# VHH binders against Probable RNA 3'-terminal phosphate cyclase-like protein: the designs that were tried, part 50

Target 1, 375 residues: Probable RNA 3'-terminal phosphate cyclase-like protein, of Arabidopsis thaliana (Mouse-ear cress) (q9c578)
Amino acid sequence: MVMMKKMKGSQSFRQRLLLSTLSSTPISIDEIRADETIPGLRPHEVNLLRLLEIVTDDAVVDINETGTRLKYKPGTIVGGKNLVHSCSLSRSIGYYLEPLLLLGLFGKKPLSIRLKGITNDPRDASVDTFRSTTLNIIKRFGVPAEDLELKIEARGVAPNGGGEVLLTVPNIKTLSAVHWVEEGMVKKIRGTTFSTRVTSDFEHSMRFAARGIFNNLLPDVHIFQDHRAGAQAGKSPGYGISLAAETTTGCFISADTTVSCERPDETGELDVEKKERSPAEDTGVEVASWLLQEIEKGGVVDSTHQGLLFLLCALSEQDVSKVRVGTLSPYAVETLRNIKEFLGVKFAIKPDPLTGTVILKCTGSGLINLSRKLS
Short names: E, the ipSAE of ESMFold2; O, the ipSAE of OpenDDE; V2, 0.75 times the mean of E and O plus 0.25 times the DockQ between their complexes.

## First folded at step 20 (VHH; framework vhh_podentamig1)

Design s1 (from q2K with I57M; at its last fold request DockQ between E and O 0.85; V2 from the best seeds 0.83)
Fold by OpenDDE, fold request of step 21:
Structure s1 (fold): chain B 375 residues (1-375), chain A 118 residues (1-118)
Amino acid sequence: as target 1 above (375 residues)
Amino acid sequence: EVQLVESGGGLVQPGRSLTLSCAASGFTFSSYAYGWYRQAPGKQRELVAAISGGSTMYADSVKGRFTISRDNAKNSIYLQMNSLRPEDTALYYCAKGRKYFVDYMDVWGQGTQVTVSS
């Protein structure tokens, strides 16, 4: 009888569920925001549990009346075609995509799922970042590129969403270990601007401003415009820009931002501080500068993707993975802890003073998709 | 003043080795990309090798023969050139650029002449 792992608090909720499911480890989480003004699970957290029920068989979810206690028995990952899930608007689709991508890889069947909700929000990686960067990182671990796709069918920003994406994830047998320590040189920058329920002039301003930052650094810069109207523009006005740098060694470094109307925080309180809408030009400069900062930190992934990188390494075949990253993000550090707890995988961490980067090394857990139906 | 100074060039026979050095001054050495470029008579300047962070890059024509390295303590970049060929004859330049960018370098040395001849 696999003993239920007992945990406390709301930290790393998404990762705990993910790792629980991948390791087939039942968990109980107590004291979920028990002392907060609004105690218990957030709407997006509950919604994530529902998503897990859709993509798995025989999962058991038990939440107490206050939402401060969860018992979760993971089911078997199944996947399937033509699945549909409506995401909570409290977090963007990016919140759900990360665990869903990893779960989809280890399903009995390939995964195709339509996700509805917010496509772009500054709190999460945008759907554009997932397309440009996240999927490419996953491909490095031996995932077939032809069957891994994210289509953006409609844009949606806060507060009312209305976006829609179609995710396709192949089911694999194993992830490959990686030796990924060479960042390479930046050879090109690609980007996408979007606008919904506003003039496309915002996109033009952002694009022009961002390109101005890169013109003296490299020649191969292209930023696409994705203006949406009508049903494809969602239910709220907004705009944003996503950028990704590709290096000569196949690394992708990303930065993105979204400007939209304020939504109530998780507590339902409207943070009244009307952040004066910065000019669209400033937004372009800001995201471009952020991209450059991420690039300069070094490593084979940006700060946002460090956690994912470590998860992929830990879930890989029983071989050594070696990766280079910049300064470890708090999320990345927490990810390493969770990996150790659920998978028993430990990383050797070695700072490189010559470059200001960090080398991490681990032996993968050797997760094998035994339920994969050979089509 | 920001400056790069190359040294180590000379006349060598085919098949021999030569090491070029580039001394940097006037800036924080570890925060930038560095490259060796060369310009042969009648040809355009071309990237030979670059180094930034933990990464190196080489032109196809020199892969396996040339090695770029750096010494932060000495604020220096090196180019070890092995198995030299007559076609390697050129004026070699050291350059500095933004970290991980090699398309546009902002500081250049004066160059050092490498001649490979029997």
Scores: ipSAE 0.910, ipTM 0.963, lowest interface PAE 0.4, mean pLDDT 94
Fold by ESMFold2, fold request of step 21:
Structure s1 (fold): chain B 375 residues (1-375), chain A 118 residues (1-118)
Amino acid sequence: as target 1 above (375 residues)
Amino acid sequence: EVQLVESGGGLVQPGRSLTLSCAASGFTFSSYAYGWYRQAPGKQRELVAAISGGSTMYADSVKGRFTISRDNAKNSIYLQMNSLRPEDTALYYCAKGRKYFVDYMDVWGQGTQVTVSS
């Protein structure tokens, strides 16, 4: 009989699968949304299991008829090239990128995979945020910079997607522990707007509004447009903006948002009446304000990247990592619990009352990529 | 809003030390960035040192000689200036801005003169 870690509920599904796979710990999850009107695993969760079957070998996935029970025996992470995965449209590609980035590091071969689906959605970090911020966080832990890349081949938004990215992830032996407590001061803000199957004027409006806020704070602000046409525009109208602040010590703090514009205004008359303030201008103000709020919280990462930061610290070599973050998000606290459950890594958490931030320390689990080819 | 009052300037000989103080008023003292800036006659105002959160920043010309610090109990920011040079002669301003931003400050003190001469 296979010994499985017994779990319940739908929470932390992505992290449970990630940690199960990295720690080679079979899991059994019961009562997945068992009391909900629509019980069981969601399409994006099932799709994540299919992705795991693509990038690992010999995984065993057993889901009951209603999707309320999952038995998962992790396989060996293989990686490889020429891989293609069509992501479920119920969530964006970003939902899959975070676990995939960590899994790819510990593969037998470097990973090169095309992901098709939704590139930008407010529920998940955008592909732009992965490029500007997420990959830079991972590089801090000893991952080669030039081998870790995300290319945006086509953009797609809800409901019909049609986007495509190419992800490359090097395989490594171990992650390096970090000493990362200096936030620095914001020295520049960079951003990317996009538009698909709508006028590029939405990008101008978002950029103008965001710059209006940042120009009072610093001089080095540049937001670039990425208007997509034809096949590269996906199958649905939309627009959005991703912003990243870079600090003097090399920290990146991000915010992004996406609007799925189901039907652009085709008359033009309503647009004239909205010229003083438009929905896209409001979107630019909102994302800029969110970025400033994330910066104000302090720490070396924004609140949405706290979970990733702690996972990287816990997976690193058996040495001490020390990191500074702002107020822990509920998701970050949940991440710490899952790390303890699967890896046995405990974080010492010490508030810094002088700064209003929190210092976390741990000794990494010492995960070693035993599958890695050495030739 | 924070009110800023500088003190501690004066005339000193090269190689000596001074401590500048900046008293701030407000209950959320730790919620802002604070900086010392200086302006010599005929020159632009320039950043000398800044403090925000757990981070400090210094102009290259003062690194290793100047130290910015704060005392939350006294709502005060300090600039310890060691090994003073004639080039450090300027009117020194304390400024407040948004946390983690130091390029464009929004509240300024009136300044305190530091003169370094033989």
Scores: ipSAE 0.731, ipTM 0.865, lowest interface PAE 0.7, mean pLDDT 89
ESMFold2, look of step 20: ipSAE 0.703; ipTM 0.859
ESMFold2 (binder alone), look of step 20: mean pLDDT 83; pTM 0.839
OpenDDE, look of step 20: ipSAE 0.877; ipTM 0.946
ESMFold2, fold request of step 21: ipSAE 0.695, 0.714; ipTM 0.848, 0.857
ESMFold2 (binder alone), fold request of step 21: mean pLDDT 83, 83, 83; pTM 0.839, 0.841, 0.838
OpenDDE, fold request of step 21: ipSAE 0.910, 0.909; ipTM 0.963, 0.963

Design s2 (from q2K with S31R; at its last look DockQ between E and O 0.90; V2 from the best seeds 0.80)
Fold by ESMFold2, look of step 20:
Structure s2 (fold): chain B 375 residues (1-375), chain A 118 residues (1-118)
Amino acid sequence: as target 1 above (375 residues)
Amino acid sequence: EVQLVESGGGLVQPGRSLTLSCAASGFTFSRYAYGWYRQAPGKQRELVAAISGGSTIYADSVKGRFTISRDNAKNSIYLQMNSLRPEDTALYYCAKGRKYFVDYMDVWGQGTQVTVSS
């Protein structure tokens, strides 16, 4: 309240709010895009603040007239049922899922929240990736599997969204430290294609192209088709593919992408296919190649999940976690800096030249959910 | 030219040990998965052990008896075979595949015979 952590700039906004809330550290952020032609907080950032007000109690959010200064006093994480939030369409639901997954674990009550917006977008991980990969990573830290789930009720892509998911997150007392260094070997690849307001032929093309790449690598490949019609198809035409590889030691490596059509006529699902002529095959090849690149980097998670992995390690019990990752992504490095700033946790980083991977170790901060209620 | 050359096979008595070696050349050794496979007369080729990165896998029939290892400095893969049994008799192949994939290998050696007899 009286003493706020002073920060500047627009960087790390999501993580700063997440860590502020988990550590009960008030923050003041100045100079948010102050020199840009459109200054201040973006719609998805303001929307994240509104979401925090929904899932916490007594949060105080003060934004100046231009959006260039934020004062945030975090509330107590409550969770609860029957919560509904309409996410900003400038980013996908995935932007919000990552902080919610961590916040929900430390709530007074289990979290059940319905999120409306864009389910699939190339900027953020798709809801399919959250279901196939992200939740499995969280489960390794001692989170009960049966109470952690994500249901896809409707799909939506840019610009108009119209998708909907139901997220449930159990509240827990503590996260367990992990010793997670064995990547295993890829034993199966699973995927989901989707299509909304366009022909399902796009899904067939993406699946065919991706399987053409994987058929030379392993026999256990299965890519499901998820064509949505009616109310479940959202408001905009689009298609995409999400892939996950599972290894013999239970690691998941993911890649996904989405193509959205910016056509003004919302009845033009056929027109998208005819205008683009086989763009879906290229999309299938591209995502399959990205998955293989992520696998080749090694590590127990793909590069897009490194930040989450480090957050989980840093939030865990005061014991040592040891994890292996591939090349550190810029987001992962940023995550390590923010973890140190808010939690005081420093990772020891040791390259492993034999494998071309990196081992990270930390002692968790020992976050304990003291407000947890039996339910 | 990409090559895998096995060595170290031979005739050995049951209960004894043998070490197979596989020398790799013509590519960047550390960026691939490697496996040992075997084929007995009249049988299909089967995976014995594989290594990629710091991870290994073993067929159930050899777990606890065989150990796969590698030496990046020598561009070599090894299979330490302990407590050998007559049913281990086979032509043993070294193979290379895409990093972290072991189901479909793309380069094979010529094989080295291991015979466990007496």
Scores: ipSAE 0.685, ipTM 0.856, lowest interface PAE 0.9, mean pLDDT 89
Fold by OpenDDE, look of step 20:
Structure s2 (fold): chain B 375 residues (1-375), chain A 118 residues (1-118)
Amino acid sequence: as target 1 above (375 residues)
Amino acid sequence: EVQLVESGGGLVQPGRSLTLSCAASGFTFSRYAYGWYRQAPGKQRELVAAISGGSTIYADSVKGRFTISRDNAKNSIYLQMNSLRPEDTALYYCAKGRKYFVDYMDVWGQGTQVTVSS
């Protein structure tokens, strides 16, 4: 009888589900927001469970009436072609993409799935960041580039979404351990602006402003425009920008933001306080500055991707991975805890006072995709 | 005042070694990228080596022979040059730039002359 791991609280819900599934460890989570005004699981959390049911076989999800207790028995990761999932609009597609990417790697079959919902939201990494940065990080671990793709078919911003992306993930046998400690020098910056149901002038302003910040730093700067209209523009007005710096050693550092013109306050109260929309130009400057700050922190990934990096290392073959990162983010620290709990993988952490970065080392868990059907 | 001061240049025979030093002052040393550049007579200034964070880069012509290093305690950058060749003869400059950026440097030293001749 595989003993169910007992946990409490709503923290790291997404990651707990992911690690539960990858390690085939049943979990029970009690006291999920039990003391909050609105107790229980959130719509996006419930929706994530539904996504897991789509990509796995024989998963068991048991939620109590109040949503404050969850029993989850993970199924076998299957993957499959032409899957479709409608994401909750309470979080962007990026919320779902992170676990889905890792799950897809260890499926019986390659994964092809259409996700519908919000493509760009300030709370989660944008679909652009996934394309420009996240996928490239994953490739470093021996994942074939040819079969790993994220297509943006329609944009959607909060509150009504209407976005659509197509994710393709190859199923692999194992992840490769990495020795990734050289950040390199920034050699180029790429970006993408988007706009939906607003004038493209917002994009022009953002692009110009952002580019202005980089003009004095390097010559190879390109920011592309992805203006969408009609059905491809989703159901709400908005705009945003995603930036990624590539280094000479193949590191990608990213920053992105999205401005939604009609965001209902989380509390459902139409806080009509028209948050004075900052000029699009300011948005461009802000994101560019953010990117520079992330770059200056050092490391082979940005703060947003530290958790993913550690997961990939922990899931890799039974060999030593060594990685350099900047200051550990709270999410990264929590990720390390969860990795230890579910996978038994411990990281040696060594600060480098000379550079202000941190070196992490671990021996991968050696997860092997045994169910992989040899196509 | 922000300043970079190079030292250690001189006349050396081919095959010999030389170490250049660059002393930085007037700013927080650890927050920036540094590079060594050289300019030979009649040629354009070229990057020789750069260092930022935990990373170093080298021109192909000096790879395996030159080593760039830094000492934060001394606010100094060094260029160890081994197996020197006549073609390494140039005025060598130390430069400072934004961390992890080496395309545009904002502060330059006055340079130190390195001459490799039999």
Scores: ipSAE 0.857, ipTM 0.937, lowest interface PAE 0.4, mean pLDDT 94
ESMFold2 (binder alone), look of step 20: mean pLDDT 85; pTM 0.859

Design s3 (from q34M with S30N T56K; at its last read DockQ between E and O 0.88; V2 from the best seeds 0.83)
Fold by OpenDDE, fold request of step 21:
Structure s3 (fold): chain B 375 residues (1-375), chain A 118 residues (1-118)
Amino acid sequence: as target 1 above (375 residues)
Amino acid sequence: EVQLVESGGGLVQPGRSLTLSCAASGFTFNSYAMGWYRQAPGKQRELVAAISGGSKIYADSVKGRFTISRDNAKNSIYLQMNSLRPEDTALYYCARGRKYFVDYMDVWGQGTQVTVSS
C-alpha cells in the first residue's frame, strides 16, 4: 500500500503535483492558504489538476469545500493526440507548459495538446521563451528534436487571453544524463516581439532599443516581429519582447517581458497604482539589459530554467549529471528540496569562487517509461 | 588606466613550444572575457583563444595544440602554444571583452611577435 505523502501549505504546488505524478506517489496537502484572506487553491491550481486528469488515467482528485485540503492520487500518464485544454486566465500558458512537457515525455503515447489562454505574461515564462529556450534545454537530455514542438497559433495577453498554442511532446524511454558545465561564448541573439490589439509601432520601438544594446557586443542579432490581428490577436491589448542568447556550446539564455492591462489581484482588489506604462523603448532596453545580466551570471541556463534543469537531471538515467549554474534562485532551491523529497535524489553543490557559478552533481533516479508502446 | 601587456613572443622552430603571457591592470579580471588574437602578414586579425567564466574557446586551426589559461591572482592570461607551425607566425594580441562575448573586444594590448621558421 503506497503510503500517502502528507504535506502542508501552498508552496511549490505545481512541482508537488508533477513529482507526485512522475513518482506515482499519492499526496495530501493540508492548510492551503488557510490563513489568507482568500483561502484555498487558486483557479490556475485547480485548472492544473484538471489538466492532469486529461493527460493521465485513473487520477483521483479530492478537494474539500474550502479548497484548503487536497488529496491527489496520480494516474498513469497516457498522453494522446488532439487533446484540448483551456487554461485558467489567472496564470499564463507557461505555468502549465512546464509540468506538461515533463509529463508528456513519460506518457504511454506521444502528446499532442492544444492549450488556450494567455500566451505572454510577466509572471511566467512566455510561449516564446519555451520555444526558443526551454525546448532546447530539454533536447539536451536526449529528447528527439523532430517531435518536440510548440506552435503559436494565436496570441493572448491579460486579462482576457484568447491565445492558443499547440504542443507536441514525444514520449521517451529515458532521459540521458548530462555533463553540462561549459557555458561557451555568446554567438548569436534571437528575439521575437509581439503585439495584439495595438499598433505594431510598439514592436518597432522595442526592437530598435534592444538591438541598440547588442550591436556593440556581437554582429549576429535578429529580432523578429510577430504582430497579430483579428482572431489571432486574442481579446486584450498588449505587446512584449522575448530574447534568447545562444552560446558556442549550445546553451540558451533567455529574458522576456510583456506589457498588458493589470489583472485584478487574486484578492479581486485592483491595485490601482497604475504603473505608468513605460515607453516601449524602455521595455526594449530593460529586457536586453536583463538578458545581459543573466548571461553574466554564468551557467548553462538562466535563472528561470534552473529548476527545470535540476528536474531533468534528477529524472535522468541512473548516471551522473553535472551542471553549472549561476547563483541559485529561490525557486531552484525549492526545486532541489522537492526533488529530494519525491525522488530521493540528492545534489552535491559546489560553489566555484573563480567564476561565481555553482556546480551541481547528482545521480539520476533512473525513471523509465515502462508503459511506452513500441510503435 | 586599463592596460594589457603581452610577453613571451619570439623566434622558434617548427614543432617547438612557446608560452605567451598577458598582464592586465586597471580592472577586475574576473568580470571580463579575455582572449588571444593574432594577425599574420596580409591577413585579418582572428580569434585564437578566449576564456570567460568556466568556458574556453579555440580557433579550429589551433585546437588541440594551444591552451588558454588564467591566473586571477596575477590578473594574467596565458597561451601555451605547442606543436608550432609556420602558419602560426603572427603578431599575437591580448584583448578584453564583455563577459562571455568575444566578437568585439574593447581593450587591446600592443602585441607580441611569434615567428615560426626553420
Scores: ipSAE 0.897, ipTM 0.956, lowest interface PAE 0.4, mean pLDDT 94
Fold by ESMFold2, last read:
Structure s3 (fold): chain B 375 residues (1-375), chain A 118 residues (1-118)
Amino acid sequence: as target 1 above (375 residues)
Amino acid sequence: EVQLVESGGGLVQPGRSLTLSCAASGFTFNSYAMGWYRQAPGKQRELVAAISGGSKIYADSVKGRFTISRDNAKNSIYLQMNSLRPEDTALYYCARGRKYFVDYMDVWGQGTQVTVSS
């Protein structure tokens, strides 16, 4: 007998679908925003379901008329090449990348997919952060570096997007358990600024402001510029900065942000000049400060990557993983709940008051890519 | 007022051991990186060892011979120096920096002299 796991509410939608698919567990979610003026699933959530139908075979998706109830029977993860998906513009490509990175590892074939939409947005991690930080975290769990890659073909920001990335994920048999408690010391900071449909002076301002903060901390700081024009600049004006610190033990800590603005009226040079420079300098200071705050919290990953870290530990071979993190984020706590619910994996959590960090340990669920074995 | 006070330096024969101490005050000790630096006559100041969070780092020239440790209850760090060599002769400084950063420190002690000679 096939039983559906019954759930309620709009929370954890992305992780519920991810874990449902990885564990082959059908789910029924009721009361999705049932008490709101506009009830039901949002466009980006429906779009995620369509993406799952692209990368899996035989998924069954049943949504009621108001979008307040979803029945999802996961399919078999296939992967494949020459795939294309247009992401909803209500959220960025980053919303889709995290689940897709994990799904691709357990596919019948390696995954190569083009994602079109918004590459940079403050609500989700930027595609730059995925390249600089997220992929390196995944490699720690025994994923070969060859063919784990994210290429930025075009940039796009809210509201109209127009960006494009190419994601390549190798398929694997299993993930390795990790012993990852040494944070190291920051040895270098790297970053990327971008600008689309605005002056590249925004990039100079963000870089200058961020370097002003880091130059008092370490010598090895390099922030690259990525000005985009024409078709590669997408459909909306914007700029942003993504930063990553690398430590002596191979940890990566990240922060990023994006500013989207309509092009100002081209009359009134003084007003345009003030807006273009003042917000960009503040943006550079803001993201540099956020990076330093994330570093200060400790742990082998930044707070925004704690969820991914715990998912990787829980999906790994049936052996003990031990990891050190800073104060658990709300998203990380939510992730631990979902992991227990879908995989039956419990984490032992031991605060370390000496360092202000937390040690988490689990025995991985031992997920094995049986589709790869059969192919 | 932030203060770092080193102690434990002295004259010692090659091959022997010495322990340096650094007492810190005026700040939340475990919120910062702490380290030992040294400067020999005519040379630039160099990192010897540093500790932050659960992590330690050592200069190549002292790995396996020196050990840094800390005691948060006493707001102190220590440097255990074993198998001392004449080239370890230097003025040793305790320093504080931003947590997880060791390249540019913001507070320095007065230093304590270590001299290794027969």
Scores: ipSAE 0.740, ipTM 0.876, lowest interface PAE 0.7, mean pLDDT 90
ESMFold2, look of step 20: ipSAE 0.695; ipTM 0.861
ESMFold2 (binder alone), look of step 20: mean pLDDT 86; pTM 0.877
OpenDDE, look of step 20: ipSAE 0.873; ipTM 0.945
ESMFold2, fold request of step 21: ipSAE 0.717, 0.728, 0.735; ipTM 0.863, 0.869, 0.874
ESMFold2 (binder alone), fold request of step 21: mean pLDDT 86, 86, 86; pTM 0.877, 0.877, 0.876
OpenDDE, fold request of step 21: ipSAE 0.896, 0.894; ipTM 0.955, 0.955
ESMFold2, last read: ipSAE 0.727, 0.714; ipTM 0.872, 0.863
ESMFold2 (binder alone), last read: mean pLDDT 86, 86, 87; pTM 0.880, 0.877, 0.880
OpenDDE, last read: ipSAE 0.894, 0.897, 0.891; ipTM 0.955, 0.955, 0.953

